# Designs tried in a protein design chat: VH-VL binders against Rho GTPase-activating protein gacF (gacF). Part 13

Target 1, 176 residues: Rho GTPase-activating protein gacF (gacF), of Dictyostelium discoideum (Social amoeba) (q8ssn9r234to409)
Amino acid sequence: EPISQSTEDYTDIPRIIKMSVEYLFEKCLLVPGIFRESANAMELQRLSQLFEKGGDIDLSEYTDPHCIGGLLKLYFREKPIPIFPYDLHKRIYSVLNEEDSNIKVKSLLESGLGKGQFLILRYLFELLNAVSINCNVNFMNYQNLAICFAPSLIQSFDLSCYDVIERLIENYHSIF
Below, E stands for the ipSAE of ESMFold2; O stands for the ipSAE of OpenDDE; V2 stands for 0.75 times the mean of E and O plus 0.25 times the DockQ between their complexes.

## First folded at step 6 (VH-VL; framework fv_vulinacimab)

Design S57 (from A4 with light chain L55K)
Fold by ESMFold2-Fast, scan of step 6:
Structure S57 (fold): chain C 176 residues (1-176), chain A 117 residues (1-117), chain B 112 residues (1-112)
Amino acid sequence: as target 1 above (176 residues)
Amino acid sequence: QVQLVQSGGGLVQPGGSLRLSCAASGFTFSNYAMSWVRQAPGKGLEWVSGISGSGRYTHYADSVKGRFTISRDNSKNTVNLQMNSLRAEDTAVYYCAREYDWGFDYWGQGTLVTVSS
Amino acid sequence: DVVMTQSPLSLPVTLGQPASISCRSSQSLLHSEGYNYLDWYVQKPGQSPQLLIYKGSNRASGVPDRISGSGSGTDFTLRISRVEAEDVGVYYCMQALQWPYTFGQGTKLEIK
């Protein structure tokens, strides 16, 4: 399965996302600085090449959890079209401070995303919420995680992106 | 009827400090990122700093990092720029601006900051 | 940083005639969904800057149809189809692809 692709039609959660998220969820929730600390560039490149070739991969063979975290961020950053549309984040941003905002955000995500995009983001944000719950051990709160993921998911440095991604992490159970 | 009204500014010696304020009205302040943009006498525009609607995310131009601090008080509809360790090259008119859809759709009237010995 | 370059820097124009300002970016401002991270502003004498065009070609509220933005990627144009006295000012392009946001040097439009 290619690590980057030009089409946004998703029939299921991509293997690279599914394997990386499952591994991080089971093994890495308590790793200090997860997603913030840089991976070794050569190891990250090697791992991404293995996924491109489509063979069997055992992530437990990698001793650096930051390599797997880096792989997830790389995947979203390298998408030809962002997994999270810019105009959708803008619409979500406009309702963040309204009455029943989480219900409105949920509605906007459900109407603004294709089924596959929604499933991928739901899967990712479940992990990010779990990481944030353990922030006293891993030091990655909602803000730290938003800083790590917002530019990759939306492919924009617009400051409003961080507020939106933070809300989706913090209120995962109310929104997804 | 969006309005951004600035205050602060003045003359200060190199190494001194000033605090600029921008009072917003006519819109839901917390739904907009805010920025400061400056213009040295007779020169062009330079983006200085930005802050998200929540106030939790900030960015700075390299020329001001470590010296300037942007902040906001959403209960008072104000954005502020605290300027420390001022240099002669910081002399400029400073504008606050509301950020929407990747542009600055409303600007304050500007306030002059002069740094000289 | 993304470098923004404008030309011309000085633009004397006769009333009623068209005017065009060019803006070039050091890297592509094209978003994968087809819009550009490019804005145009005008600063009239003694006034604050005001937004004219955002996302490359969208006119800001209150901006007349005679003012338009075009271009994609690294080359952009602001066009005024018929210059009026109120158009006097300095015009700036700005990229919003990434922080720091950066402006062109400015183009001074003057009536002959």
Scores: ipSAE 0.630, ipTM 0.842, lowest interface PAE 1.5, mean pLDDT 90

Design S60 (from A4 with light chain A96G L97T Q98H)
Fold by ESMFold2-Fast, scan of step 6:
Structure S60 (fold): chain C 176 residues (1-176), chain A 117 residues (1-117), chain B 112 residues (1-112)
Amino acid sequence: as target 1 above (176 residues)
Amino acid sequence: QVQLVQSGGGLVQPGGSLRLSCAASGFTFSNYAMSWVRQAPGKGLEWVSGISGSGRYTHYADSVKGRFTISRDNSKNTVNLQMNSLRAEDTAVYYCAREYDWGFDYWGQGTLVTVSS
Amino acid sequence: DVVMTQSPLSLPVTLGQPASISCRSSQSLLHSEGYNYLDWYVQKPGQSPQLLIYLGSNRASGVPDRISGSGSGTDFTLRISRVEAEDVGVYYCMQGTHWPYTFGQGTKLEIK
């Protein structure tokens, strides 16, 4: 069988990402354990299927913020090709400890990602940065969020993935 | 020339503690995750613990979780394994190894740890 | 945990003849990006393990062409086309696709 190494190319932010991120940003920055606490697996599957079918969805009718947080993680985890390429993360990892590292990271992201993928990740990391700023209330610091998202975004348990994702959360305003 | 030079090890009683060290040279140490892999006498290899380049993320095998602590000092190019509450089944040669693409490309010379009364 | 099963466990080989070692995983090692995170290591008598093959089929630096890796998913093979005296040792496969990292039990290659 043929080997597929191509990345996905997006022309706009997917509805599931836009709606979930906007909802969480507006209403859930102070929720203890957001993205860490589990939601019911069947509820997540049903909500995911509703988005896939293109149904009319009102997220304000879902009172459990952990369901929306879980949906966002599930979306990235289920992608056939990781939204964040493994090779790109390795290139970023190699420059994390260099002078002007955030400028170098920004350059690598801009050259290594399609425009749509960059926009999706910028949108996500803006949310994760905002959550981390409120970690005294929600208990989700840079490390906690990296643990929650790195395996879904890169689809790898390589320890270097956590360092890369942590840097993008912490230094969002310098990088994106 | 990549080199990993190990120290520590020795004979210790059950319930005792021991600290292993691994000094790295020939590469940018902070750019690599590091692991410890052990081998019991006459047996195969078992991954024990890993630490990210930053030192902030760690993984442990279930057999050592809560007893062993991996750490690193990037200013000294050293990775360490603090072993507490040692058991006879922890007797092994311990290797430090440099991680890449979910594997190990360079290994230290090994350090023998014997847990016996 | 993913179980890695090697066969044979003992492999006596005549110098100059081919040798093959099989490695089977309990779950597919094929990553979504198309790579199998499967490595082969050799441990020569009295020495540390050393990397031979990474990502299923890529030779590590300094590894001769007579040593090759192949396979995908759950079935992998390490092949030595012509065994030399320096090949004596215990060979291990290792998977990195699923946490935690797991090794096969090892195959001892010896000259008969």
Scores: ipSAE 0.551, ipTM 0.816, lowest interface PAE 1.8, mean pLDDT 89

Design S61 (from A4 with light chain L97Y)
Fold by ESMFold2-Fast, scan of step 6:
Structure S61 (fold): chain C 176 residues (1-176), chain A 117 residues (1-117), chain B 112 residues (1-112)
Amino acid sequence: as target 1 above (176 residues)
Amino acid sequence: QVQLVQSGGGLVQPGGSLRLSCAASGFTFSNYAMSWVRQAPGKGLEWVSGISGSGRYTHYADSVKGRFTISRDNSKNTVNLQMNSLRAEDTAVYYCAREYDWGFDYWGQGTLVTVSS
Amino acid sequence: DVVMTQSPLSLPVTLGQPASISCRSSQSLLHSEGYNYLDWYVQKPGQSPQLLIYLGSNRASGVPDRISGSGSGTDFTLRISRVEAEDVGVYYCMQAYQWPYTFGQGTKLEIK
């Protein structure tokens, strides 16, 4: 499936997200610098093309653990419309320091996202939360993961993006 | 109602240090990113540094990386700029500014920093 | 870094006449959701800078309708439909698309 496909077209999680997240969850939670370290450019390009063409893919054939992480980041960065809407993140940012903020954030996500977007983000943030729990081994706490993902998910370089994405990683179980 | 009141600044020798402070009032300080913007005498505006509402995320212009540190104390509604290893080219009026929808909607009054031998 | 280029740098205008300032960016400032990360500021004599326009075309609070922002991608314009004495100052565009945020050189608007 092309990366350019609208997220509103999805009734389930896209294959590229599902396969990448499942692989990373099963095999890569303890990899130092996962999502921070650069992937081999040729391997990343080849993997991206394989998903575009829709062929059979065996992720276990890739020896660079950062290639799968890079593919996941590339998917969000290259979407024509960000998976996380600009207006939504600003509304979430405005309530982060209020009483019952996680309840308010949950409500804003549920009302502000289409079902496909919500499912994709819930699936992604489950992985990012799990990575952050293992930060003593992989050195990727929720702040490091926010730096890696916020610009790609929101497609913005606003500093408020980091606070929002950090909150969703840290408080995944209270919000999603 | 929104106010940003600056303090600090003055004359310092090259290689010296100064700390600028900006006290905010009239809004929920921790909900806003803050920046420092400077202006050399007779010159244009230059963005120097920014800090997120939480204080955990910062960015710096290349000209000040490794020498300046931005910080904030949300319990005191202040944003600070610690300036080390000062150079003659750091001579400028320094402004603190509140960030809103990628614009700086409120600015402090400015503080003059002069670096000369 | 994104380079911001303003034109003209000096703008003498007769009271009551229109004025326009151009701003060009070295890279597109257009976000995929349709927002342009370009702001306009004015610094009046003896004062701190003040926000006029944010996200390309949105007027800041208190900014009169005679001041407008337009453009998209790499080419932006600030227009004052009828210049008044209080408009004297130096005008700056700024990109907030990526760090570091960068300003144009400034355009000095003077009454002739």
Scores: ipSAE 0.505, ipTM 0.821, lowest interface PAE 2.2, mean pLDDT 90

Design S63 (from A4 with light chain Y101R)
Fold by ESMFold2-Fast, scan of step 6:
Structure S63 (fold): chain C 176 residues (1-176), chain A 117 residues (1-117), chain B 112 residues (1-112)
Amino acid sequence: as target 1 above (176 residues)
Amino acid sequence: QVQLVQSGGGLVQPGGSLRLSCAASGFTFSNYAMSWVRQAPGKGLEWVSGISGSGRYTHYADSVKGRFTISRDNSKNTVNLQMNSLRAEDTAVYYCAREYDWGFDYWGQGTLVTVSS
Amino acid sequence: DVVMTQSPLSLPVTLGQPASISCRSSQSLLHSEGYNYLDWYVQKPGQSPQLLIYLGSNRASGVPDRISGSGSGTDFTLRISRVEAEDVGVYYCMQALQWPRTFGQGTKLEIK
C-alpha cells in the first residue's frame, strides 16, 4: 500500500509493517548491526515498489536482513506527515523525569495518537524492544535503535527526540 | 528564574586543553538539551556542540569533532565542554545555552577562551 | 549544512523609524506539520544573545509587540515598527530544522 497513505485511516496494521516486523522478529533479532547497517539502495527501492503494487512477496526468500530493516525505516522516513507528531513528542519529553513517568507517557500516547498510529507504533516498538534485549549479540541497544529510528518517526533533528524514542523502546511493556 | 552561570575560560597555548563549565538553576535540568555556541572576536555566532537531557546523545560541529567533548552531570545541574588540541581558530567567547525544541531560549554570560602562543 | 543569509549587514536607523531585516535559507525550513524552524536573536552590546522570535513568528517572553517575525519556507523578515534606543545590537537568524544549527552572519542595527 502506498507509504503516502494516512495511517489514521487504518483499522489494522499495514501489510508492509506487519510482514517486515514479523520477519525481523522471528529471524533477525541476533543479526549484528540490524537497522544500522546499510541496505543496497536499488534493492530497497525495488522491495518498496513491490509492496506499493500489492504483489505477493515472500520475505523468507530474501537473504539480506538489512534490506528488510531498511524497508521498515524507509516506510517511516518517507511519510509526508510524521507517524509520531512533534507536539506529542514535546509533551512526552516534558514528563520523562517525573514520578510515574511511564504511566504519564502511556496516557499521552493514548490521547495524542489516532488508533492506526498507535497500533503501528505499538507493533514497531515491540520489535525494537526485543532487538535491544539481544544487544549483547546484535550490538543494537536502545540508544543505537533510537538513533536509527527517531529521525524517521518524528522527522526532526532535535536531540530530545532520541530520549523520547529510547524511553519507548526500553519501557515498552510499561508504556504500550 | 532560569540562570546559567559559566566558568573555566582563560589563556592557553596551541595544542593545550581547557574545560568549560555551566551551572544551571531554576528549571528541571534533565528535561532540557544543552548546547555550546561560540563567537570569535568581531565575528558571528557558531554552534559548537549539543547534548540531550539524558546526556546519552551528542552532536558536534565538524570544526571541533574529535577534539571537544560535551558532557553533563544531572545530579549537579552542570554541562561541561572539554576542549583538547586547541587551535588559534578556537579563540572565542563560549556560551552555554538551553535548547528547547526550536532553539536557544536562555544563555549563559559567556566565557572567553584565548588560544595564543 | 543549511546556509543562512541576512541582509542588510549594517542597518543605521533614526529613532522612531521602522527597521526590517531579511533572512534567507538555502533550504526550506517549513516542517511537514506546518512549522517554520527559524529563530531570531539579538545580541546587545556587552551582553549574551537573547531569543526574540521562535518558529518564525512567535514572540519570546518579554519581547515587545513592536518586534515581529514573518515569512515561510526560505524567506523570512524581522521587523521593528518603531526603533528605540534599547534595540541597538546585532540581530541573527538561525535555522532550527537541522544539525548543525546555523546562524546568519548578523545585522548590526545602529542609531544614526
Scores: ipSAE 0.500, ipTM 0.813, lowest interface PAE 2.0, mean pLDDT 89

Design S7 (from A4 with heavy chain A33T)
Fold by ESMFold2-Fast, scan of step 6:
Structure S7 (fold): chain C 176 residues (1-176), chain A 117 residues (1-117), chain B 112 residues (1-112)
Amino acid sequence: as target 1 above (176 residues)
Amino acid sequence: QVQLVQSGGGLVQPGGSLRLSCAASGFTFSNYTMSWVRQAPGKGLEWVSGISGSGRYTHYADSVKGRFTISRDNSKNTVNLQMNSLRAEDTAVYYCAREYDWGFDYWGQGTLVTVSS
Amino acid sequence: DVVMTQSPLSLPVTLGQPASISCRSSQSLLHSEGYNYLDWYVQKPGQSPQLLIYLGSNRASGVPDRISGSGSGTDFTLRISRVEAEDVGVYYCMQALQWPYTFGQGTKLEIK
């Protein structure tokens, strides 16, 4: 399935997201620098192409967890339309410090995202929350993960994107 | 009514330090990214630094990186610019500004900083 | 850094006549969602800059209809359909697509 495929076309979580997230949950929550450490760009492109073409993929053959972490970031970075809409990001940012902010954020996500987009983001942020809970071992706290993912998810250089993504990671269980 | 009121500034010798402050009122301060923009005498505008609403994320122009520090106190509705190792080329009027929709919708009155020996 | 280039830098106009200012960016300011991260500001003599147009074509609060922004990608225009005395000042475009945010050199609009 092409990375360029619209998330509006998805009725379930894309294979690349499902397989990568499940592998990272099983094997990589305690890996130092997960999502921060770089992987070989050519290997990431090859792995991405295998998912795009629908080939048989065995992630257990990959010994470097940073390759699979890099694959997730590559997926979001290379979407033609960012998975996290500009208007939604701005609306969320405006309510972050209000009373009952997490309830307001939840409502904005539910109304502002298509079903496919919501499922993909819920699946991703569940993983990122779990990684952040183990930050004493993996050294990836809420801020580190926001820096790694916000530019790819929103595809924006605005500083407010970091505050929004950080909130979604930290308060995953209250928001999603 | 949105207001940004600036203080600080003045004359300092090269290598010296100054701290600029900007007091905000009339809006939920912590919901806005704040920036500093400067203007050298008779010249155009230059973005200097920005800070997210939480205060945890900052960015700087290369010309000031490592010398200037932006910070904010959301309990007091202030954004500050600590300016160290000042150079003659830092001479400018410094404006604090509120970011909205990737624009600066409100600006402070400006504070003159003169770096001269 | 994204380089912003304005033309003309000096714009003498007759009261009641139209005026146009051009702004070019060294790379596209068009975001994948269709937004152009380009703003216009005016700085009137002795005053702080004030926002006129944000995201390419949206008027800021209190900005009159005679002032409009247009363009996409790398080429943008600020147009004043009929110049009034209060329009005197220096006009700046700014890109907010990436850090550092960068301004054009400024265009000084004055009455001839």
Scores: ipSAE 0.640, ipTM 0.836, lowest interface PAE 1.3, mean pLDDT 89

Design S8 (from A4 with heavy chain A33V)
Fold by ESMFold2-Fast, scan of step 6:
Structure S8 (fold): chain C 176 residues (1-176), chain A 117 residues (1-117), chain B 112 residues (1-112)
Amino acid sequence: as target 1 above (176 residues)
Amino acid sequence: QVQLVQSGGGLVQPGGSLRLSCAASGFTFSNYVMSWVRQAPGKGLEWVSGISGSGRYTHYADSVKGRFTISRDNSKNTVNLQMNSLRAEDTAVYYCAREYDWGFDYWGQGTLVTVSS
Amino acid sequence: DVVMTQSPLSLPVTLGQPASISCRSSQSLLHSEGYNYLDWYVQKPGQSPQLLIYLGSNRASGVPDRISGSGSGTDFTLRISRVEAEDVGVYYCMQALQWPYTFGQGTKLEIK
């Protein structure tokens, strides 16, 4: 039988997620290729270490927006257990083409995720939805964002992961 | 009853094109990743290409990248492989297969493609 | 690409005896969520391949319990506890951890 869910227990949104998402939401929705373009490797490494040490961080000092986008992806990619469980994505995938699919997806997320994981994903997908709304300027539509985030969130290369993540971005307001 | 029925093979000269088709029945086709796997005469299996349930996401083996295109028509329950710029090394039996739990649980009967001058 | 190596490549076996096939991957197939992305297939003469084992040790529907998969990381084994005539065929392991999916060379099981 498959192992289901992350055992990590969240009581609040992690600082790295909160600060990165807020900064990207306020400053970077119109940046071409946000989340797709490569980060400056040295800045990404330094920024990651600063968050681990708990120091004071001013993201406005980082002139490369792709560094902050890269940090967000790196955070999810490096989790020992995926923030988005593999078996949950399979259950969601099975209902994507059914009547009232978004209601069913919402129910599966609420039952399949801990409260903290749900809040983190809701926070992230609000940002990704906003980025996709600006795709005429930033060139990052639902498909482009799914390609960037599905491997990090689920930690799987299953092609079905992309369909699931795309649905959560596109239909954020119906699902979360 | 799950069935995958293939068509479209044949003999073609190097540089030619063929289109393989796989008709699916007995399951909700759009809920499954579909793949093509080939087997050269007397040789082992080689994964060729995969396509997501929506048809929007695809992967290709390096040996066929840029020459082969996988597509699907969910209204007709078909997955297709358009093979262009065919080479002698593409000679193989081509199988369509349904992907489930990281395994290919159902396979088509296979279609022989022979690329010869 | 992940290289999959099978041993033996030729496996003559007497009816009723056990058989084992080894599969080794060039890198770990153990995913962070605890899954081993390794499958086993058999191709019987004149037939399409059929799934035997998925995710390292799970039997596919209809596969008899005399066939089992074991192992983790880089070393995997397919075992048939008592070989029957219907088991004749070529056995393949496949990694599904990363693209492209790669198969072992195949092990031909024959009755002597």
Scores: ipSAE 0.631, ipTM 0.835, lowest interface PAE 1.5, mean pLDDT 89

## First folded at step 7 (VH-VL; framework fv_vulinacimab)

Design T1 (from A4 with heavy chain E99H, light chain Y37W L55K; at its last look DockQ between E and O 0.65; V2 from the best seeds 0.00; counts 0 for: pae E 3.0 > 2)
Fold by ESMFold2, look of step 7:
Structure T1 (fold): chain C 176 residues (1-176), chain A 117 residues (1-117), chain B 112 residues (1-112)
Amino acid sequence: as target 1 above (176 residues)
Amino acid sequence: QVQLVQSGGGLVQPGGSLRLSCAASGFTFSNYAMSWVRQAPGKGLEWVSGISGSGRYTHYADSVKGRFTISRDNSKNTVNLQMNSLRAEDTAVYYCARHYDWGFDYWGQGTLVTVSS
Amino acid sequence: DVVMTQSPLSLPVTLGQPASISCRSSQSLLHSEGYNWLDWYVQKPGQSPQLLIYKGSNRASGVPDRISGSGSGTDFTLRISRVEAEDVGVYYCMQALQWPYTFGQGTKLEIK
């Protein structure tokens, strides 16, 4: 258990993730281009620092959904250890076209992730699935979301990352 | 036994078009990303384009973006490179390659494309 | 783009002697899990390229143990401890940190 690798305990969902995902669920499922549109860099920096040191944070009147979407991606991109291990995604990729592939993918996630990683990813992918269901309005289907999130979650630009993340978004209910 | 067998290529005038094909066998084709890598005569290797196992995700080198299109047909185990608006600088041997992780563990035999008038 | 710089570009070597090829990246290639986004390839005369080293230091199947990769971050070395006639060819490093995937300029190894 090398505590030097991470100071973050994955047994609870980090506050920044919980509040961002909740905001996005409640207010942003119909926002065109959510996760694709750029965040204002100054506001993103300010909000990130607020979560690091803020006591009482209230997003109920916050009006910049693209900044919250950007904040969520930034959180995963900057982790010293990717929330989604690269080698695990390669194992998942190798079974994507097999019969009962979703059962195999679920099994690989359960065996290849720590409990906290799995919990965080389940919470995130629930949101991403919900966004994709509304793609006729927000223009963010499974593929668009995979492009936006795969590099942040796996910290890789390998083409296989996109196919894996797409499957997890599209088949959330069978896999998680 | 993994095999990548290339076809297409040849001599074409500047501004012309060619289509390269790469037929795969000996592995579950749809589980692997594929790339094209080229080598101009007497020069080094240049990555040209890549495509994910599903065919839905692609990347291109800036030098070919907008002119070349990579595609695949997983029912026929082929990856293709449609090359339009060809220029003299596109003259090269083109290799298809299978991704292992991000790198290339199997390469086709190469196909020469010559752009000259 | 990530720029990959090899040296030397030409490497004449006497049979049985060691050879080293340097590859430098404009950005760190270190992965959080300890390996590097770097491969080495050789292209022997008249042949397609073939993978020698992956993830910075792992030998591909069939590569003799006299060929090794080392280094981390931005500086990498391919070493051949005893050069044999079959080692003649052009050696390339390649990064996969981000697209476009980019190669070094190549190092031509020749027997002198």
Scores: ipSAE 0.424, ipTM 0.796, lowest interface PAE 3.0, mean pLDDT 89
Fold by OpenDDE, look of step 7:
Structure T1 (fold): chain C 176 residues (1-176), chain A 117 residues (1-117), chain B 112 residues (1-112)
Amino acid sequence: as target 1 above (176 residues)
Amino acid sequence: QVQLVQSGGGLVQPGGSLRLSCAASGFTFSNYAMSWVRQAPGKGLEWVSGISGSGRYTHYADSVKGRFTISRDNSKNTVNLQMNSLRAEDTAVYYCARHYDWGFDYWGQGTLVTVSS
Amino acid sequence: DVVMTQSPLSLPVTLGQPASISCRSSQSLLHSEGYNWLDWYVQKPGQSPQLLIYKGSNRASGVPDRISGSGSGTDFTLRISRVEAEDVGVYYCMQALQWPYTFGQGTKLEIK
């Protein structure tokens, strides 16, 4: 079932992320294959350019959820610096199997991320957790979502990236 | 001391199956991704398959997709490679290797797999 | 797939002389944080491969100072300042930028 957004501070979250996540949270939690299905490359480029130009964008009547999901992935992938530092994910990976791992992971995220990075990731993982709750309808469990986002967030194909991202999605409420 | 000890392999006819095993010791096995790398006789190295520490994520080279399956048992500190529908071109020495940061820092002793009529 | 190209494929060297191996990638291996997704390995006769250099320039444990890795982007070099008899073997570069991981063809270092 859909849940309400709980993020309190959106000040440092880019407009493209806020609008995309809001759209996905409201309209796409039950969409089969959300984030997994490919989007039209031309449409992605069009939307990306619209956001870059800073024009008035209205997604309220937008009808292609896969383009919005794709746009969100594209945003993170195209950043010159990954939003999730590689070294940070390694430190997190090293404590995943330890006692009180969620507390340790939370501490690592808070100390290893800038304020803007942390807010964006918290907001994103809130959405991904909500999507995973409805995996019986949308077929997007923790694992599937990790596969979709880990390469874009960390900009690495290290196998440890998937384990880390999956854990963050699964234990969102305990970590964030 | 980190050790990777391999077993399995041998001679098999085309279309046959083999299972390779790699037993790990000297480190917390579940905290490390593992890979298989092979080397055809007189040839270079070729990455074959990889598996995350949890075992939930796997990758395969296109040349073995659909035929090979990588798995691990963290309770036994083992990584395995099930090879089905073997072909002559699969003939090689197969190595298990531990992922550490960005590289393979420890390797098994290698296991020869020969596919021939 | 990322194509890795090594040169030369055969490298005869006199003992005590320097050696250099080149590795070129079809795509940039440079990470935004300044590292390169490039490793060097050596396989000595009758042995398993072993790690020499990781992240383009970091020496693995036990690797002597006379062995070094350099380069960035698409061009990389492994250097041995003074070749010793124990350096005989086949050297491989490997990219870890994306799946599948791919190796160079290998460079066979021999003593003249």
Scores: ipSAE 0.684, ipTM 0.870, lowest interface PAE 0.7, mean pLDDT 93
ESMFold2 (binder alone), look of step 7: mean pLDDT 93; pTM 0.949

